# Designs tried in a protein design chat: VH-VL binders against NAD kinase (nadK). Part 50

Target 1, 268 residues: NAD kinase (nadK), of Syntrophomonas wolfei subsp. wolfei (q0aze0)
Amino acid sequence: MKIILVNNRFKENTEKKAQEIAGQLSALNVEVIIDNGLDEPYAGTVDFIMVLGGDGTMLRAARRYGQRAIPVLGVNMGTVGFLSNIEINELAEYLPLILREEYSLEARMMLEVAVFQQQSLLTRVFCLNELLLRSNSPRMLSFALEISGQKLEPYRGDGLIVSTTTGSTAYSLSAGGPIADPQLDAFIVTPVASHIINKRPLVVSPEREISLHLLEEREAIIGIDGQIKMDFGAENRVLIKRAPHPLLMVNLKAKPFFTSIDRSLQRQ

## First folded at step 18 (VH-VL)

Design RR16 (from OO3 with light chain V100L)
Fold by ESMFold2, fold request of step 20:
Structure RR16 (fold): chain C 268 residues (1-268), chain A 121 residues (1-121), chain B 113 residues (1-113)
Amino acid sequence: as target 1 above (268 residues)
Amino acid sequence: QVQLQQWGAGLLKPSETLSLTCAVYGGSFSGYYWSWIRQPPGKGLEWIGEIYHEGDTNYNPSLKSRVTISVETSKNQFSLKLSSVTAADTAVYYCAREGLKHWTPYGMDVWGRGTLVTVSS
Amino acid sequence: DIEMTQSPDSLAVSLGERATINCRSSQSVLYRSYNKNYLAWYQQNPGQPPKLLIYWASTRESGVPDRFSGSGSGTDFTLTISSLQAEDVAVYYCQQYYTLPRTFGQGTKVEIK
């Protein structure tokens, strides 16, 4: 069995704990690859991914490995979030179930984001929470939103968020979007400080394609899960679709979404 | 290893339609742009166009009115048609993959062997 | 369209000596957000398809000998063969993949002197 341990190297206790867990797994004849963000994503065949940390570490793991359809377990190391399933002090208790593959999987929709120089692909990025288009200057953006070829009236404002249901409790919520059940597949399209009256958030079928481009030259940025930033100008377009594969989140311990909302939102 | 196998008629008369097919083996068809490139004998390379696995196309403006690229996803194949050929269309035609490393373009990393298409005077 | 211009058109170099090929694009091929130049170099032997040598201007493709290197940024690029070997006799092309249409340089034929 081969497992990737994803950790956040900027927290010393997390890095130390990852090494301890790797040693324990190796003693059980489990091959372990540690991904602390320093190297390129591991390219070989892997059976399981264990994320040691909070929601930010899970977002990085989802971006790096989510399209491989590999089970991903979130292990909380401190601050309560939406994406952890068990606590670090419970790992020894659940390890036998992990090794026997006795767990269920919860599918979480991801976004496929393609950025173009006009019609030429520049990059493709996958994300779990959201794409943010925002102004990178004091001036507002004027931009076009298309949904499956249907052109909406132009937007003016600070930007736009295109979120998954998982991302509905992240930046989209702060911008006025709804909380969505993460078991739903949908896009949530949330304007950021819109100048156009009555531009409301939209909930959109996951089968739609969403396209964005600027209508005039301005400094803008595309943000991905709050962790990747890309310059975005008048010659660029972005296309957003449902990703081919959802993130497959491991469920070992019941974590009811609705009864946990207030506790989980204390940090974001 | 990804391999491209191409075939089609090598000798045409003026005004006929060039038709070539390229099949993809040993790798994923999905997620890539697939290109056609030509090279007249003793000359350089000219990009003809590309197609995404879902069917979206981009063509070289110099050839756009005569070019059709299509996919047959069930067979992992894509095809080139170039209508109204003349002697100027005599070239070796290549299919190629627009390569990706971590979903970022890095050039044409896999090429077919080429098909010489001759258009008689 | 981004025009790609190579120099020289042909180059004769003694075995074991350094060969240098220049490529200039009519506009930048640098994707600033990734700090990567969308510029590739290909080698083409007679009767063969082109073979990718260098991508992102300076990164060597797998299986390409260490004597090949690429450098440059923005609009000015160089392919260097540090010690020319007999098997390096070929035509070399630069190509941009930043915009459409994809465009190639006109080619540089490298021969042994």
Scores: ipSAE 0.717, ipTM 0.887, lowest interface PAE 1.5, mean pLDDT 91
Fold by OpenDDE, look of step 18:
Structure RR16 (fold): chain C 268 residues (1-268), chain A 121 residues (1-121), chain B 113 residues (1-113)
Amino acid sequence: as target 1 above (268 residues)
Amino acid sequence: QVQLQQWGAGLLKPSETLSLTCAVYGGSFSGYYWSWIRQPPGKGLEWIGEIYHEGDTNYNPSLKSRVTISVETSKNQFSLKLSSVTAADTAVYYCAREGLKHWTPYGMDVWGRGTLVTVSS
Amino acid sequence: DIEMTQSPDSLAVSLGERATINCRSSQSVLYRSYNKNYLAWYQQNPGQPPKLLIYWASTRESGVPDRFSGSGSGTDFTLTISSLQAEDVAVYYCQQYYTLPRTFGQGTKVEIK
């Protein structure tokens, strides 16, 4: 068995723990690769991914490895989030199950985001939570939203979020988007401070494609999962689709989503 | 390793339609743009057009009216048709893959061997 | 269209000496967000398809000898062969893949002096 440990090099506790866990796994004849974000994603084949940290680390792991159809386990290390399944102090208890592959998987839809320059592909990104189009100034943006060839009325506002159902509890929620069942595949399209007061979020079929482009000669930015930032201008276009592969999240411990959401919201 | 094999008629008369096919072996067809490039004898390279595995096409404006690129995903093949050929279309035609590094294009990393197409009366 | 212009058209260099080829694009091919230039260099031998040498202006493709290097940014780029070898006799092309249509330089023929 070969396992990738994903952690955050900027968090000392996760680095230390990753090394410790790597040692333990090695003692059990498990090959371990540590990915702290310093280097490029490991290109070799692996059987399991263990994410040590919070939601942010999981998002990074998803972007780096999610398209490879590898089971991904979130191990929380003292943070509040929705993407971890077990706590670090529980890892020893569940490690035998991991090694025996005695766990269930939950498929989470990811986004495929393609950025173009005059119809030329610049890059593609797969992400678990959302794409954000946002103004790079205090001024509102004017941009076009197209869904499966249907052109909506121009949007004016601070920006727009296209989120997965997983991402519905992230920035989309803060922007007034609906909470979605993560077992459901759908796009959540949430306006950010639209000039139209009653501009409502859209729940869109995963079979559809979403296209965004600016209607003015201004600079904006696109953000991916709140971690990647790219400039976005009038000559750029974004195409958003359902990623061809979902993230396979490992379920070792029951974690009821709606109960957790309710509890989380009560704390705010 | 990924290899491209291409085939088609190499001798045409004016006004006929050039037809070439490229097949992909040893790698994934999905996720890539596949291009056709030509090179007249003793001259440089001209990009003809490309097709995504899903069927989306982009053509060189200089050839757009005469070019059709199609894909047959089930066979990992894509094809080029160039109508109304003239002597000016005499060239070696290459199929190529636009490679990806971390899903970012980085150049044509795999090429077919080329097919000489001669247009003569 | 982005026009690609190479200089010189032909270059004769002694074995072991440095060969320098320049390429200019009519527009910038720098993707600022990634800080990458969408510029590639190819080597073409007679009767063979082009071979990718350098991508993103300065990164060598796998298997390419260290004597090949690419530099430049924005609109001006250079391919350098630090020590010309006999097998380096070929035509070299620069290419932009920042916008459509893809465009190539006219080529530079490198010969042994």
Scores: ipSAE 0.911, ipTM 0.964, lowest interface PAE 0.5, mean pLDDT 95

Design RR5 (from OO3 with heavy chain S30Y)
Fold by OpenDDE, look of step 18:
Structure RR5 (fold): chain C 268 residues (1-268), chain A 121 residues (1-121), chain B 113 residues (1-113)
Amino acid sequence: as target 1 above (268 residues)
Amino acid sequence: QVQLQQWGAGLLKPSETLSLTCAVYGGSFYGYYWSWIRQPPGKGLEWIGEIYHEGDTNYNPSLKSRVTISVETSKNQFSLKLSSVTAADTAVYYCAREGLKHWTPYGMDVWGRGTLVTVSS
Amino acid sequence: DIEMTQSPDSLAVSLGERATINCRSSQSVLYRSYNKNYLAWYQQNPGQPPKLLIYWASTRESGVPDRFSGSGSGTDFTLTISSLQAEDVAVYYCQQYYTVPRTFGQGTKVEIK
């Protein structure tokens, strides 16, 4: 068995723990690769991914490895989030199950984001939570939204979020988007401070495609999962689809989503 | 390792339609743009067009009216048709893959061996 | 369309000497967000398809000898062969893949003096 440990190099506790866990796994004849984000994603074949940290680390792991159809386990290390399944102090208890591959998987829809220079592909990004289009200035943006060839009325506002159901409890929620069942596949299109006060979020079929482009000669920003930033101008187009592969999240411990979200919301 | 094999008729008369096919072996067909490039004898390279595995195409404006690129994903193949050929279309035609590094294009990293197509009366 | 112009059209260099090929694009091919120039260099031998040498202006493709290097940014690029070898006799092309259509330079023929 070969396992990738994903941690955050800027969090010393996760680095130390990753080394410790790596040692333990090695003693059990498990090959371990540590990915702290410093280097490029490991290109070799692996059987399991263990994410040590919070939601941010999971998002990074998803972007780096999500398309490889590898089970991904979130191990929380003292943070509050929605993407971890067990606590670090529980790892020893569940490790035998991991090694025996005795766990269930939950498929989470990811986004495929393609950024174009006119008709030329610049890059693709796969992400678990959302794409954000936002103004790079205090002024509102004007941009076109197209869904499966249907051109909507031009949007005017601070920006737009296209989120997965997983991402519904992230920035989309703060922007007034609905909370979605993560077992449901759908796009959530949430306006950010729209000029139209009654502009409602859209729940869109995962079978559809979403296209965005600016209607003015201004610079905007595309944000991916709150971690990647790209400049976005009039010559650019973004196409959003359902990723061809979902993130396979490991479910070792029961963690009811709706109970968790209810508790989380009460604390805010 | 990824290899491209291409085939088609190498001798045409004016006004006929050039037809070439490229097949991908040893790697994934999905996720890449696949291009056709030609090179007249003793001259430089001209990009003809490209196709994505989903069928999206981009063509060189200079050839757009005569070019059709198609894909058959079930066979890991894509094809080129160039209608109304003239002597000016005499060239070695290459199929190529636009490679990706971390899902970012970085150039044509895999090429077919080329097919000489001669247009002569 | 982005026009690619190489200079010189032909270059004769002694064995072991430096060969320098320039390429200019009519527009910038720099993707600022990634700080990458969408510029590639190819080597073509007679009767063979082009071979990718350099991508993103300055990164060598796997298997390419260290004597090959690419430099430049924006609109001006250079391919350098630090010490010309006999097997380096070929035609070299620059290519932009920043916009559609893809465009190539006219080629530079490198020969041994």
Scores: ipSAE 0.909, ipTM 0.963, lowest interface PAE 0.5, mean pLDDT 95
Fold by ESMFold2, look of step 19:
Structure RR5 (fold): chain C 268 residues (1-268), chain A 121 residues (1-121), chain B 113 residues (1-113)
Amino acid sequence: as target 1 above (268 residues)
Amino acid sequence: QVQLQQWGAGLLKPSETLSLTCAVYGGSFYGYYWSWIRQPPGKGLEWIGEIYHEGDTNYNPSLKSRVTISVETSKNQFSLKLSSVTAADTAVYYCAREGLKHWTPYGMDVWGRGTLVTVSS
Amino acid sequence: DIEMTQSPDSLAVSLGERATINCRSSQSVLYRSYNKNYLAWYQQNPGQPPKLLIYWASTRESGVPDRFSGSGSGTDFTLTISSLQAEDVAVYYCQQYYTVPRTFGQGTKVEIK
């Protein structure tokens, strides 16, 4: 059995704990690859991914490994969020089940984001929570939203969020979007400080394609999961689709979504 | 291990339509842009166009009125049609993949062997 | 369209000596967000398809000897062969993939003097 152990090198407690857990796993004849964010993602075949940290570390793991259709377990290390399943002090209790592969999986939709220079692909990025288009200056944006080729009335405002249902509790919520059941596959399109009356949040079928481009020259940014930033200008366009593979989240301990909403949001 | 194999008629008369096919072996067809490039004898390389595995195309403006690139996804194949050929279209035609590293383009990393197409005078 | 201009058109270099090929784009091919130049170098032997040699302006493709190196950013790029070998006699092309249409330089023929 080969496991990737994902941590955040800039959180010292996480780095030390990752070394301890790697040692424990090695003693149980498990091959461990540590991904602390410094190096390129491990390219070889692995059976399981263990994420040590909070939602931010899980988001990075999802971007790096989510399209490989490998079970991913979130292990919380002190900050309660939406994406961890067990606590670090429970890991020893659950480790035998992990090694015997006795767990269930919950699929979480991801976004496939393609950024273009005109019609030329610049990059493709996968994300778990959201894409944010926002102004990078004091001035608001004027931009076009297309959904499966259907051109909506132009937007004016600070920006737009295209979120998964998992991301509905992140920036989309702060911008006035709904909380969505993460079992649903959908896009949630939430305007940010729109100056156009009647630009309400939209819930959109996951089979749709969403396209964004600016209608005038302005400095803008595309943000991915609040962790990646890309400059975005009048010559650019972005296409958003459901990613080919969902994130396969390991479920070892019940985490009731609806009864935990207020507690999880308060601890973010 | 990805390999491209290409075929099509190598001798044409003026005004005919050039038709070439490229098949992808030993790797995924999906997620990539697939290109056609040509090289007249003794001359440089000219990009003709590209197609995404889902069918979206980009064409060289100099050829756009005469070129069609299409995919046959069930066969992992893509094709080139160039209408109304003249002697100026005599060239070696290559298919190629636009390669990706970490989902970011890095150049054409796999090429077909090439097909010489001659348009008689 | 981004025009790619190579210099020189041909180059004769003694075995074991340094060969330098320049490539200029009419517009920047730098994707600033990734700090990557969308520029490749290809080697083409007679009767063969082009072979990818350098990508992102300065990174060697797998299996390419260390004597090949790429440098430059934005609009000005250089391919260097530090010690020319007999097998390096070929035509070399730069190519941008920042925009469509994709464009190649006109090529540089490298020969042993």
Scores: ipSAE 0.712, ipTM 0.878, lowest interface PAE 1.5, mean pLDDT 91

Design RR8 (from OO3 with heavy chain D56E)
Fold by OpenDDE, look of step 19:
Structure RR8 (fold): chain C 268 residues (1-268), chain A 121 residues (1-121), chain B 113 residues (1-113)
Amino acid sequence: as target 1 above (268 residues)
Amino acid sequence: QVQLQQWGAGLLKPSETLSLTCAVYGGSFSGYYWSWIRQPPGKGLEWIGEIYHEGETNYNPSLKSRVTISVETSKNQFSLKLSSVTAADTAVYYCAREGLKHWTPYGMDVWGRGTLVTVSS
Amino acid sequence: DIEMTQSPDSLAVSLGERATINCRSSQSVLYRSYNKNYLAWYQQNPGQPPKLLIYWASTRESGVPDRFSGSGSGTDFTLTISSLQAEDVAVYYCQQYYTVPRTFGQGTKVEIK
């Protein structure tokens, strides 16, 4: 068995724990690769990914490895979030199950985001939560939204979020988007401060494609999962699709989504 | 290792339609743009066009009116048609893959061996 | 279209000496967000398809000897062969893949003096 441990090099406790766990796994004849985000993603084949940290680390791991159809386990290290399954102090208890591959998987839809310079592909990004298009100035953006060839009325506002159902409890929620069951596959298209006061979020089939481009010569920003920033101008186009592979999240422990979100909302 | 094999008629008369096919072996067809490039004898390289595995195409404006690139995903093949050929279309034609590093294009990393197409009356 | 211009058209260099090829694009091919120049260098031997040597202006493709290096950013780029070898005799092309259509330089023929 070969396992990748994903941690955050800027969080010393996660680095230390990764080294410790690596030692333990090595003693059990498990090959271990540690990915702290400094280097390029490991290109070799692996059987399991263990993410040590919070939701941010999971999002990074998803972008780096999510398209490889590898089970990904979130191990929380004292943070509040929705993407971890077990606590770090529970790892010893569940490690035998991991090694025997006795766990269930939950498929989570990811976004495939393609950014173009005119008609030329610049890059593709796969992400678990959302794409954000936002103005890079205090002025509103004017942009076109197209869904499977259907051109909507031009949008004017600070921006737009295209989120997965997993991401529905992230920035989309703050922008007034609906809370979605993470077991459901769908796009959530949430306006950010639209000039139309009651512009409603859209729930869109995962079979559709979403295209965005600016209608004016202005600079905007694309944000991915709140971690990647890209410049976006009039010569750019973004195409959003369902990723061809979902993130395979490991379920070792039952985690009730609706009670958790209800509790979180009560705290706000 | 990914390799491209290409085939088609190498001798045409003026006004005929050039038809070439490229097949992909040893790797994924999906996720890539596939290009056609040509090179007249003793001359440089000219990009003809490209097609994504889903069928989206981009053509060189200089050839757009005469070029059609198509894909047959089930066979991992893509094809080039160039209509109304003249002597100016005599060239070695290459199929190529636009490679990806971390899902970002980085150049034509895999090429076919080329097919000489001669247009002669 | 982005026009690519190479210089010189031909270059004769003694074995073991440095060969330098320049390439200029009519507009920038730098994607600033990723800090990557969408510029590639190819080597072509007679009767063979082009072979990718350098991508993103300065990164060597796998298997390419260390004597090959790429430099530059924006609109001006350079391919350098630090010590010319006999097998390096070929035509070299720069290419931008920042916009459609893809465009190539006119090529530089490298020969042994």
Scores: ipSAE 0.915, ipTM 0.966, lowest interface PAE 0.5, mean pLDDT 95
Fold by ESMFold2, look of step 19:
Structure RR8 (fold): chain C 268 residues (1-268), chain A 121 residues (1-121), chain B 113 residues (1-113)
Amino acid sequence: as target 1 above (268 residues)
Amino acid sequence: QVQLQQWGAGLLKPSETLSLTCAVYGGSFSGYYWSWIRQPPGKGLEWIGEIYHEGETNYNPSLKSRVTISVETSKNQFSLKLSSVTAADTAVYYCAREGLKHWTPYGMDVWGRGTLVTVSS
Amino acid sequence: DIEMTQSPDSLAVSLGERATINCRSSQSVLYRSYNKNYLAWYQQNPGQPPKLLIYWASTRESGVPDRFSGSGSGTDFTLTISSLQAEDVAVYYCQQYYTVPRTFGQGTKVEIK
């Protein structure tokens, strides 16, 4: 059995703890690869991914490994968010179940984001929470949203969020979007500080294709999961689809989404 | 590992339609753009066009009125049709994959062996 | 369209000596967000398809000898063969993949003097 341990070397004691856990797993004849964010993602075959940290560390793991259809377990190291399943002090208790593969999986939709120079692909990225289009200057953006070829009336404001249901409790919520059940597959399209009063959040079928481009020259940014940013100008377009594979989140311990909403939101 | 095999008629008369097929082996068809490129004898390379596995196309404007690229995803194949050929269309025709590293384009990393198509006088 | 111009058209170099090929694009091929130039170099031996040699202007494809190197950014690019070998006699092409249509330089034939 081969496992990737994903950690954030900048969080207190996570690097030391990752080494301790790697030692424990090695003693059980488990091969362990540590991904602390410094190097390229491990390219070889693995059976399981263990994320040591909070929602931010899980977002990085999802971007790096989410399209490989590998079980991913969130292990909280302190501040509880929406994406961890067990606490670090519970790991020893659950480790036998992990090794015997006695757990369920919860699928979480991801976004496939393709950025173009006109018709030419520049890159693709995958994300778990959201894409943010925003102004990178004091001036508002004027931009076009198309959904499966249907062109909506122009948007004007600070930007737009296209979120998964998992991302509904992140930036989309702060911008006025709804809290969504993460077991649903959908896009949530939330305007950011819209100048146009009738532009309300939209909930859109995951089978749709969403396209964005600017209607006038402005300095803009595409943000991915609040962690990656790319310049975006009048010559660019972005296309957003449901990613080919969901993130497969391991469920070892019941973590009810609805009874924990207020507590989890207060930790953001 | 990924290999491209191409075939089609190599001798045409003026005004006929060139038709070539390229099959993809040993790798994924999905997620890539697939290109056709030609090279007249003793001359340079000319990109004809590309197709995404889902059917979206981009064509060289110089050929757009005569070219159709299509995909048969169930067979991992894509094809080129070039109508109204003349002697100027005599060339070796290649199929190629538009390569990706970390989902970012990096050039044409796999090429077919080429098919010489001769258009008679 | 981005036009690609190579110089020289033909180059004769003594065995073991340095060969330098220049490529200029009519527009920048730099994707600034990734700091990557969407420029490739290909080697084509007679009777064979082109072979990818260098990508992102300066990164060698797997299996390419280290005597081949690429440099440059934006609009000006160079392919260098530090010590020419007999098997390096070929035609070399630069190609941009920043926009469509994809365009190639006209080619540079490298020969042993």
Scores: ipSAE 0.723, ipTM 0.886, lowest interface PAE 1.5, mean pLDDT 91

